# Ledger of designs, part 184: VHH binders against o26223

Target 1, 191 residues: o26223
Amino acid sequence: MKLLWTSQHIKVTVHIDGKVSKMDVLEAIKTRRSIRKYQDREVPEELIDKILDAAMCGPSAVDERPWHFIVVRNREMLEKIPEVHPYGAMVKDAPVAIIVCCDSSLEKIPGFWVQDCSIASQNILLAAHSLGLGAVWTGVYPLEDRVEGIRRLFSIPEHVIPFSVIPLGYPAENPGTRDLFDPDRIHLEKW
Short names: E, the ipSAE of ESMFold2; O, the ipSAE of OpenDDE; V2, 0.75 times the mean of E and O plus 0.25 times the DockQ between their complexes.

## First folded at step 10 (VHH)

Design A27 (framework vhh_7nfr_2; at its last look DockQ between E and O 0.01; V2 from the best seeds 0.00; counts 0 for: pae E 10.2 > 2, placed apart)
Fold by OpenDDE, look of step 10:
Structure A27 (fold): chain B 191 residues (1-191), chain A 124 residues (1-124)
Amino acid sequence: as target 1 above (191 residues)
Amino acid sequence: QVQLQESGGGLVQPGGSLRLSCAASGFTFSRYWMSWVRQAPGEGREWVSKISYSGGYTDYADSVKGRFTIARDNVKNTLYLLMDSLKSDDTAVYYCAKHIYSGFPKTQDAFDIWGQGTQVTVSS
């Protein structure tokens, strides 16, 4: 069954206080926070599909699209991730995690896959947030020990590089908002 | 200063057992995978075993599988190698090695810090 991912305009309806509100892109970016605590609630497959669709909509170098995604729902596997990832403790509490990987055989220009997978990872975070989920980017690459740990755990081929582990779930925390704007980091015309 | 110091080596008869220790200092021990590597006289370095951050994942070379056990104590910053059913072919200098934290190595060299090694001699 070819999941015909029809590019339906993901009207991100965030149920805030029982009302479906559309979160605009700037709101999603500005209000997104890393969420490391999750409710004991399953994430519908439909939401994961939307998130993955968003993950694949980012640009890539010369359109190489090197990314692959492992969707992990198995409790045993989720519980094993912290054993090979020192900052992955929250993964065991998440109902689902997405592992973003690079297929090096798809790489057209050396080194740009990091940017490509970063964009995909960020889109996952933003999409999750817009859908009322919480997520956190846990870095795997470029740390050899994490790369090897995840590779072995999920039997990832040598030519495929695990990049990030992103647990997702309905948030059980509210870190609040933050203002990260720093005008000192803006230079006009020259440094 | 980052340092690894091995101990526990010695002379043992075939079939005997040894316990090696590696004391780590100068870095956050629990944030790194650790390995044991050995070098026999006239031979190259041979990877023996590795262990993940919390010890939840371990791996062994085929030559030592079922006989050796790697473990770690993150409170004591110590890596261990329990060696049972020792054979003459196990005679080597055993090194503790820290896995590289930054960068994905393109080569098989996954280690940036080494101990001085401890001699293990299995002889009748």
Scores: ipSAE 0.011, ipTM 0.298, lowest interface PAE 9.4, mean pLDDT 88
Fold by ESMFold2, look of step 10:
Structure A27 (fold): chain B 191 residues (1-191), chain A 124 residues (1-124)
Amino acid sequence: as target 1 above (191 residues)
Amino acid sequence: QVQLQESGGGLVQPGGSLRLSCAASGFTFSRYWMSWVRQAPGEGREWVSKISYSGGYTDYADSVKGRFTIARDNVKNTLYLLMDSLKSDDTAVYYCAKHIYSGFPKTQDAFDIWGQGTQVTVSS
């Protein structure tokens, strides 16, 4: 294969549509739904950058910031994820997925990396939603077979722990909003 | 045998129209993004247009916007380029190419399968 990109005047249009409206944070939290069906539409690199920036803004135990992210756009790799993740079938239909990982060498308080990576994962979901994308958190940790399967598939080193796989794209479904407030879950002063 | 085979090129007058076809075999055509890429005499390859695996998203180089339409038929495993209002600058060999990634073609390495090309000549 002898391919040369010699034209300096090629303009690849990165996107066709974009949202201009900003979403209030409480609105984003209340209206975000797990989205498992995606339009066959590119997700621009700049949106992924914004989502990962948001992911890294989360708090972490003693500011340890143990998170690393793998951005997966390769179709063959996305299609292989269900082979090691039984309920990750929707990942093969997403234009992109983000794998949230913990670098255990950055851990300062043992075991808190799970909370840290959970916070980063939720921020990814909220940021994606606020940008007009849909996403879903598919669990990897603590299921040993899923952890090792994802580690092998993406050549993740022994000291790095894959936590979650988050497929995302422009939504092809709209499950609607629910009112889930339950005052019986609120305890004043004591259990 | 993985293969892409272009057809439909030819000699056409300025302002004319052509429809290019690209027959795909040996892979699951409906699971991949596809592009058209052209190479004018003495020049490098220039990306022309792309289409998502379902056909729901299309994009074009500025030089062909409004004149060219990319389409696909996932039943026939065929990619198309409808070319209207052709001009001399459109003279080139046109290739179809299969994307590797769910994303933007940044370099020629974004494509793993290429056709042999079909010649389009626009002459007055």
Scores: ipSAE 0.006, ipTM 0.384, lowest interface PAE 10.2, mean pLDDT 87
ESMFold2 (binder alone), look of step 10: mean pLDDT 87; pTM 0.879

Design A28 (framework vhh_7nfr_2; at its last look DockQ between E and O 0.01; V2 from the best seeds 0.00; counts 0 for: pae O 12.2 > 2, placed apart)
Fold by ESMFold2, look of step 10:
Structure A28 (fold): chain B 191 residues (1-191), chain A 124 residues (1-124)
Amino acid sequence: as target 1 above (191 residues)
Amino acid sequence: QVQLQESGGGLVQPGGSLRLSCAASGFTFSRYWMSWVRQAPGEGREWVSKISYSGGYTDYADSVKGRFTIARDNVKNTLYLLMDSLKSDDTAVYYCAKHIYNSFPKTQDAFDIWGQGTQVTVSS
C-alpha cells in the first residue's frame, strides 16, 4: 500500500530506438555552435514563440525578470544593424533577429540584470538549436556606441538597455562539434 | 527610383503556355523575396507564387501548383513566371511584387513595390 507510493519515475527519458529523437538538454548544450550563415528560408512564427518562451524560463535575480525582446524581420532594419554594430555583419543575412533588452524599471537588485539577460540570451541559442535553427549571440552591452546605436535604430526608451542581438535562421554551415573540456579549470575545495 | 515592369502577357488557348518577365530597377533585386500576384476582373488580388532572394525556395498557391514555375535571374534583375497548362480561370492581370519581409506573406501589405501588371487571357 504505502510501498506503492514511495517511488517516482525519472522525469527525463529519451527514446531513440529506430528513429532520430528530439535533442536532449545535454546534447543541445554540447553541440550548439555559433552559426553566422543562414539559408534563404523563412523561420515560422511558431518557432520564434517557442524560443521566446524558453528565453523567459530562465532564472533571474529575485525573480525580477527584467527582459524584453524585439523580434526583427524587416529586411531594411536587419541591414541597418551592422551600421551601428560592426561585429553584427551576419545579421543582414538572417531571416530574423531577436534583440534582448533590460527594462531597468523591473530591476530589483542593481546590476544583476546583466546575468538575467545573459541567461535569456543563452536560452534563445539553445532553444533555436534544439529546433533545427542556428544562431549567434552578438554583443551590444557594455559597448556604449553599440547600445546607443541600437537604441536609436529601434526607438528603445532611455530606461531600457539593449543587451544583445541574436540573428537566427536555418543554418547554411556546419562547423562541427568541439571538445572544450579543460580539467585545469576545475579547482577542488579551494582555488 | 524603384520600378517593376512586367511583360510577356497575351492571349492563349486553354492548355497553352506563357512566360512572364518582370524587370526590376532602382533597388538591389538579389536581396529581396519576390512574388507573383494576379487579379481577375472584379476580384481581389490572389497571391500566386513566391521565390526567395537566392531562388533556393519557392512556393505556389494550390490553384497553380504543378502548372506554374517561378524563377529569377539575379544577374539580369529579372523575375519570371512560366505558365503551362493554362485554364480559362487563369485569366487575370499578373503583377510582380517585392516583399518587405523574407517570409510568407500574411497580408497584401507585405509588399511595398508593385508592377503595373500584364494581362493574361485564356480563350474559351
Scores: ipSAE 0.006, ipTM 0.344, lowest interface PAE 10.7, mean pLDDT 86
Fold by OpenDDE, look of step 10:
Structure A28 (fold): chain B 191 residues (1-191), chain A 124 residues (1-124)
Amino acid sequence: as target 1 above (191 residues)
Amino acid sequence: QVQLQESGGGLVQPGGSLRLSCAASGFTFSRYWMSWVRQAPGEGREWVSKISYSGGYTDYADSVKGRFTIARDNVKNTLYLLMDSLKSDDTAVYYCAKHIYNSFPKTQDAFDIWGQGTQVTVSS
């Protein structure tokens, strides 16, 4: 078993069979941070496949699974995303981005698609982190200007709603860990 | 206050044309799909047409397809229905309706805000 170190000093255990060991789920959740700086290093297709597999494993309302994913590796397209997404500046520096979308024609119960796509987006972040990558969730929906910007840029049909843009890559920063536990937000039996 | 207000209805002869308008206020109009729904005397409400956020996607009931055109102006917060080749069967109160979310099953539960309606009468 070899230990690989990322720029964030994240220990990635590589098994003898060449498989990357995944973090414990609680570890992944607790240690995940938004990463906005990336190494000049390509992300293997195999990792993207694993991430997308994870993205599709989340629950959805009545199992509607309304999500679609656009995988963007083209540098020119990555560089154009910040033009329509003012908080997406880091996308141009990422080797790859995943755009999470909702196909509204798949929606069975009104409104739950937001939760469904959120779960998919979070699973992307957690999976990326567990694989030694860094990622950040940049919101598109519900801001109309961003939705339409991304739609036009990627020729997305009007019944399909861009939800989030998630750049990812090998991390080139270490923002550290934080404790967000707040017992004041916990109510027992009653408010 | 959230409000939809229809206008443009009236009496028209068969084969005639009308343009309905719906003025929206009290919510971010461009963030919602919109529909027209009509109700003929003694009948239930019938979905007529829907339009997406920017207007790039439209759909129509079979009964009005090829004759009606839905449009919107997000700057003016206004929904439109252009009705051509009107028939007697088009006589109804026409309602503007706000979608709760993007897509809907063609049910009344898909809308949370309704206008008061505008009467369209097609008669010789």
Scores: ipSAE 0.000, ipTM 0.258, lowest interface PAE 12.2, mean pLDDT 88
ESMFold2 (binder alone), look of step 10: mean pLDDT 86; pTM 0.879

Design A29 (framework vhh_7nfr_2; at its last look DockQ between E and O 0.10; V2 from the best seeds 0.00; counts 0 for: pae E 14.1 > 2, placed apart)
Fold by OpenDDE, look of step 10:
Structure A29 (fold): chain B 191 residues (1-191), chain A 124 residues (1-124)
Amino acid sequence: as target 1 above (191 residues)
Amino acid sequence: QVQLQESGGGLVQPGGSLRLSCAASGFTFSRYWMSWVRQAPGEGREWVSKISYSGGWTDYADSVKGRFTIARDNVKNTLYLLMDSLKSDDTAVYYCAKHIYSGFPKTQDAFDIWGQGTQVTVSS
């Protein structure tokens, strides 16, 4: 898959209530919600390119960038994902899903790939939201049954570890906002 | 308490059929892959078959492929093994096994819960 979009200053314009608005990073973080219902509407390739570009902009341990991405649009494959993922029911309703994977051969320091792929996954969620899409992080690793299921379904090599499945689409739900700030989780200078 | 209980074993002639059942309790059955594993006398445990969460994906050992069918009913919390065209070499104790929740085991360590097993004897 050749990305058509190069890293340019992404002025993210989001259509909210028919108006084009820019969403800043803090707004994106604070207002992002897991979306599990999607419109019967295709996601343009341009948006997927932007999302994937964002996914690759996160830091990684010693810049190892171990991530790979499988973009799934095939209806049959999307419908099969729930068979190997117990929390993947919404994937069958999404127009597209991104599977985040780790190539273990790229790992420089053992174990940090989990953090790297987590960052990539979160960037996918934030980018999607900023672009007016809804997404949800469905965990694959470290669950053996899900890892093996996704691996076989997509013929993923043994040295590549599926990490997450992220369905994407135009949202057909609005779960609202939530306040997750907890001052009890903040410690000053010491525990 | 997490529990698996096998049933349906017995004595059958070569070419015969058996249906094994495994009743699961104490965990959310539909959230786990399940397997059948067998152990013949004097032999190690041999993986037989596994099934995905909803049953949409199945796999079989080469020794039983085309003869055995694994299935599950998530409403009844029950795993099944339909065994057709049974052979003497199929004689074993058959165990129901729950896949572990995490990790990447390559061996029998893939399972954390086992049933007590049910004896299958294929003999003329």
Scores: ipSAE 0.015, ipTM 0.329, lowest interface PAE 7.8, mean pLDDT 88
Fold by ESMFold2, look of step 10:
Structure A29 (fold): chain B 191 residues (1-191), chain A 124 residues (1-124)
Amino acid sequence: as target 1 above (191 residues)
Amino acid sequence: QVQLQESGGGLVQPGGSLRLSCAASGFTFSRYWMSWVRQAPGEGREWVSKISYSGGWTDYADSVKGRFTIARDNVKNTLYLLMDSLKSDDTAVYYCAKHIYSGFPKTQDAFDIWGQGTQVTVSS
């Protein structure tokens, strides 16, 4: 083991974590930006696994967990996405994209799957950011032409609803942070 | 008072053509995907075609591709099915159906409102 385990014993009751893996959750939330330009650099499978693990940690209505994920690395497939998803043009330039889907057969109460898949999608964005990647949520549902286009392109079954396409990669841009807190949006006790 | 009313069915010879109409009332027609579904004698319901709320996307069962055309008029709140090159196997009651969720499956569970149907008979 390294220096902590052999040469120093400053605290015995402290949790031990890897130093390159820490980012405060509030920092991650406040500093995550939509990234639409990516380096020509592969994203290791290990990072995709960590991101999808995080996606599945989200809460869901009555624990229905309706989400499914398609990982797309094939260049020809990534290049076809803009044909059915016009605001997904940056997807062709990403090394990988994740398609978040709802399996409607897993719904326990109708319609809450939108919230469930939104939670999973946001967790993907935050996890990617914490791992040094950039990502952006591009909307598919509820735009029916996008839903049907993506379903056909990826052979998605009729009972499965593509919700979002999330391209990701090592960022090639830095849009900076923003201060978006607005006290006028906060209402105490009632509107 | 939500209604779907089909019309335009009838008796037609093989190779003939028909135009089905479905008048919608009591809901915002232009917000929903619509389908045609048919039921032949002694059989279950078979999905035929669907069209997006704007009319920009259409899809067809393999058995009718190239012969049938789905269309909609969101000003008149009317769904259409133009049927060409009709075959004996097309004999059925044709139903207009409203999708519950945009892009939901083609099964019966995908629809909450059905018309009474219009008979199409391809015989002599």
Scores: ipSAE 0.006, ipTM 0.160, lowest interface PAE 14.1, mean pLDDT 85
ESMFold2 (binder alone), look of step 10: mean pLDDT 86; pTM 0.875

Design A3 (framework vhh_7nfr_2; at its last look DockQ between E and O 0.02; V2 from the best seeds 0.00; counts 0 for: pae E 19.0 > 2, placed apart)
Fold by OpenDDE, look of step 10:
Structure A3 (fold): chain B 191 residues (1-191), chain A 124 residues (1-124)
Amino acid sequence: as target 1 above (191 residues)
Amino acid sequence: QVQLQESGGGLVQPGGSLRLSCAASGFTFSRYWMSWVRQAPGEGREWVSSISYSGGWTEYADSVKGRFTIARDNVKNTLYLLMDSLKSDDTAVYYCAKHIYSSKPKTQDAFDIWGQGTQVTVSS
């Protein structure tokens, strides 16, 4: 069943504490934090849809768009992910996780799929944050044990490479904001 | 063996109250969302209420909202349904059901384990 995503301009009204605030892109980028604790609360499907829409809006090399997404809400599967992903312990406590994958058959230029899937993953994080959710990027690729573990667990074809596991939920922590600006990392015209 | 066992049903007058219990065994109860589903005579199964794994999220059918309260004790591996202001239309077999997914159930396929049910009869 092809989920016909009708492109309705869904005004993402993020209800943070009852106030619909639109988070601008710079705010989303600057204030985003990895969230590893989640409320015992459902994430509406509509929010996941918006997040996935955002995930697919990123650029890709030669517009190859190699990404696939597995949306996981099955509790047993969420519970099993930490068994193959040691740093994915928080996944079991999330109501939902997105697994970002690369279909290698869609790759046009070798190696750029990592960048493409990274962009998709980052867009998931930013979109989640802008919608009042917390998420964290748990790396799968390039660690072979994690790649194979996730592949086996979700019966992912050999030509498809799991890249990241991103648990999502309403945040149950507030790590605060960080100022990561470092002018010493900026070089003008030359190194 | 994975099992759900309902109890607490019975005959009650309109306006009365009942407390249903569901004892869970054979799985990690605290890691799964749970629901109550009821079936009236000659009718299909109707979702009544759901609760998340720690009880932080609850939802109710419109027909029972404000009258029923779903709760759970994860130490006792028990699900509860407090039913107040009972009506004749609440007469049904009430089932406890285990969720497959960490979301509100949309269909009966959202559940993988069911209890045997407990009869609730509201009659004058």
Scores: ipSAE 0.684, ipTM 0.853, lowest interface PAE 0.7, mean pLDDT 92
Fold by ESMFold2, look of step 10:
Structure A3 (fold): chain B 191 residues (1-191), chain A 124 residues (1-124)
Amino acid sequence: as target 1 above (191 residues)
Amino acid sequence: QVQLQESGGGLVQPGGSLRLSCAASGFTFSRYWMSWVRQAPGEGREWVSSISYSGGWTEYADSVKGRFTIARDNVKNTLYLLMDSLKSDDTAVYYCAKHIYSSKPKTQDAFDIWGQGTQVTVSS
């Protein structure tokens, strides 16, 4: 890994395999929006690889790294997801979805896998955004019917817990940016 | 035509280093996982290492972990294996292999294109 600066913007730039990210990290965080409408356009496997690489770069409790990922491109399978996950209706319109899972046999500290998989899920959203893709996190865990429905649909073993379903694709919408800063949420020294 | 060509093999002393290269042509190199597989005299083929499409994910056999580094250059369509701390047990023909699927299988059935191999000999 190398760190480089651009003349137009002060950015942290990483070279991976001859490629460079062009979006500033604070810009990515501030401009990422949930995208639920996608172009009818395939997402190259190389972009999925970059996104999953980013997902696995997150910290985890005692470095337990409990995450596993299922990449779903099959149209019939994508169309079945809303049948067990009603808030995942946009998944049928996406060219690809990533299911973030926890392998509970990898837990080193009970219960922190939720934070671990949340970090991986957010990294997927940011990496997708930085690559010109749109994505949205649809919640599976802790809703038992969703967990069991997704597990059945994708043949996920009982010790593996589906956490989130993240459809992604080239955006067909632009919801704009939001100003969500709220100074009343900030407490100095104590509550 | 689809082909893989290894180079960079040779004779080295124990503890030495060697860099193997594999030139790819005739397919979209950056779409596929790539692997190194080796075959010692009189033995079956042994998986050594695999690397993802972009190079962001790597995996190594326990016998080489910490000593070998796999890398790829998707601009030059070239796969590499940097071998450090070589042992006599590393003596083998080293093959570059393209995965049939985009996944990371470890069996020889998972590969559809193989190079001709390059000989690595660590003298004892």
Scores: ipSAE 0.000, ipTM 0.104, lowest interface PAE 19.0, mean pLDDT 86
ESMFold2 (binder alone), look of step 10: mean pLDDT 84; pTM 0.859

Design A30 (framework vhh_7nfr_2; at its last look DockQ between E and O 0.10; V2 from the best seeds 0.00; counts 0 for: pae E 14.8 > 2, placed apart)
Fold by ESMFold2, look of step 10:
Structure A30 (fold): chain B 191 residues (1-191), chain A 124 residues (1-124)
Amino acid sequence: as target 1 above (191 residues)
Amino acid sequence: QVQLQESGGGLVQPGGSLRLSCAASGFTFSRYWMSWVRQAPGEGREWVSKISYSGGWTDYADSVKGRFTIARDNVKNTLYLLMDSLKSDDTAVYYCAKHIYDSYPKTQDAFDIWGQGTQVTVSS
């Protein structure tokens, strides 16, 4: 949701874009697919704002909220990401990517930042999907070469840990839906 | 046939320099990360350096950092190791190796194609 502000000598008028989401949350979860091909079309900053708002709504261990986000639109930088991320080739073709990071100085309980940043990353994927965008989570942490490569490329300080790179854009592919429910993975009362 | 062929090894005095080459054939060289790995007498193989598929990112073992430079030429399908300020403990057989998976921590790197090796001997 984009909040619009106007200012005049008499009053400030706030306009809320109240567009109803196309998608129920269960539908979004069940239909989201990794999208690696994108249209040659810019993603408006308004949509990135909505996605990052959703990313920060996730729960975190003892409310530590350790996440930070780098929004990358610069073509030269997007083209360099695949050089330090071997399975990130699609990033060079994306109009934008979001790097999810942990500021370890915000950690309140050791080691749970991985869960925290995973939650934020998944929220990015779901929010992008609900807005008509396609995205894919490309893993950075815990692979040391990827972590150091991304840190060097974006001048990320040593106490900040890049967790994931998420390219996104309007999709140029439709891989369809999958039925992944497996009742054999459900254990009642014990293993 | 898929092959990696090293050359440029030899005998050199301490403080000297060598350039190793590795000619690649039978696969799309420009799509893969590459490494140099060495094996000293009586020791296991030790990772030395790696380079991304375009050449834009490199990493080095601490023992060679600042003295060795990895490079690649994707037009000629050739990997290089420029070795400066050589020391006696650099004496080893040097292998060219192709990565098979994502980049991992140094202890988890995996390679599917190896060269025959080229001997580098540093002695006074």
Scores: ipSAE 0.000, ipTM 0.189, lowest interface PAE 14.8, mean pLDDT 85
Fold by OpenDDE, look of step 10:
Structure A30 (fold): chain B 191 residues (1-191), chain A 124 residues (1-124)
Amino acid sequence: as target 1 above (191 residues)
Amino acid sequence: QVQLQESGGGLVQPGGSLRLSCAASGFTFSRYWMSWVRQAPGEGREWVSKISYSGGWTDYADSVKGRFTIARDNVKNTLYLLMDSLKSDDTAVYYCAKHIYDSYPKTQDAFDIWGQGTQVTVSS
């Protein structure tokens, strides 16, 4: 059984048997949008596993792989996230959220963990999209109030830094596509 | 010009109290967490206390917990440190520090702006 999400410009076919429709990488990148409305539908564990696998495939500085992931399905906890994350209102409506964290004890080079966790977060978004899900990157780091809020809420150790909260679900909106190419941002050989 | 200026330091007897102030200028004070950091003679810098944007959340080093109180007035762009029950070990130069954005206030890398410091001496 094929689940078809038909938007005006994007057809995503998701096989119920867990087979992923073949979306090429450029298509996934170009057509991905932040999704903040979700269907009242559970996300299978198999899809979350695929997403997390993708999240861990990104490069990291000196291969430090500092990332950890908290998968949140508990409704009560999902509803509490917006209390400490003012731009995370949509999290309460999602069937699941992934919190990307950095274990600072795994850092080999100071400061590159931000890049590492960013790559992991982006891979989550792209993987979700390729699987017919919608997601949005809600920034936690570097805003300390959000960092501490999430830390307290999930009892995250001091050496672990919550980086992003990414709600996921089957999309209940279609924001359309954007052309973000800007040739003015391209410099040849020199600035 | 971005600036932090501490004041209120001085000589006090053990068990005494002091109130430090830090005047901030050149940046939007209310948009940043703030900390107090101290440095004793011959020692490294030690984080003392931090306060959130609105002042609704505070934290303290174990060495000063229950004795020191951090506060801020965002209208006056001023950070405060109320120090009670002072001990000889509290003798240090006290610095006001502006947070960058990270959650590691105990490291020097957490701050991008520092005051010149104010001397606190606790001695009988």
Scores: ipSAE 0.000, ipTM 0.270, lowest interface PAE 12.7, mean pLDDT 88
ESMFold2 (binder alone), look of step 10: mean pLDDT 86; pTM 0.878

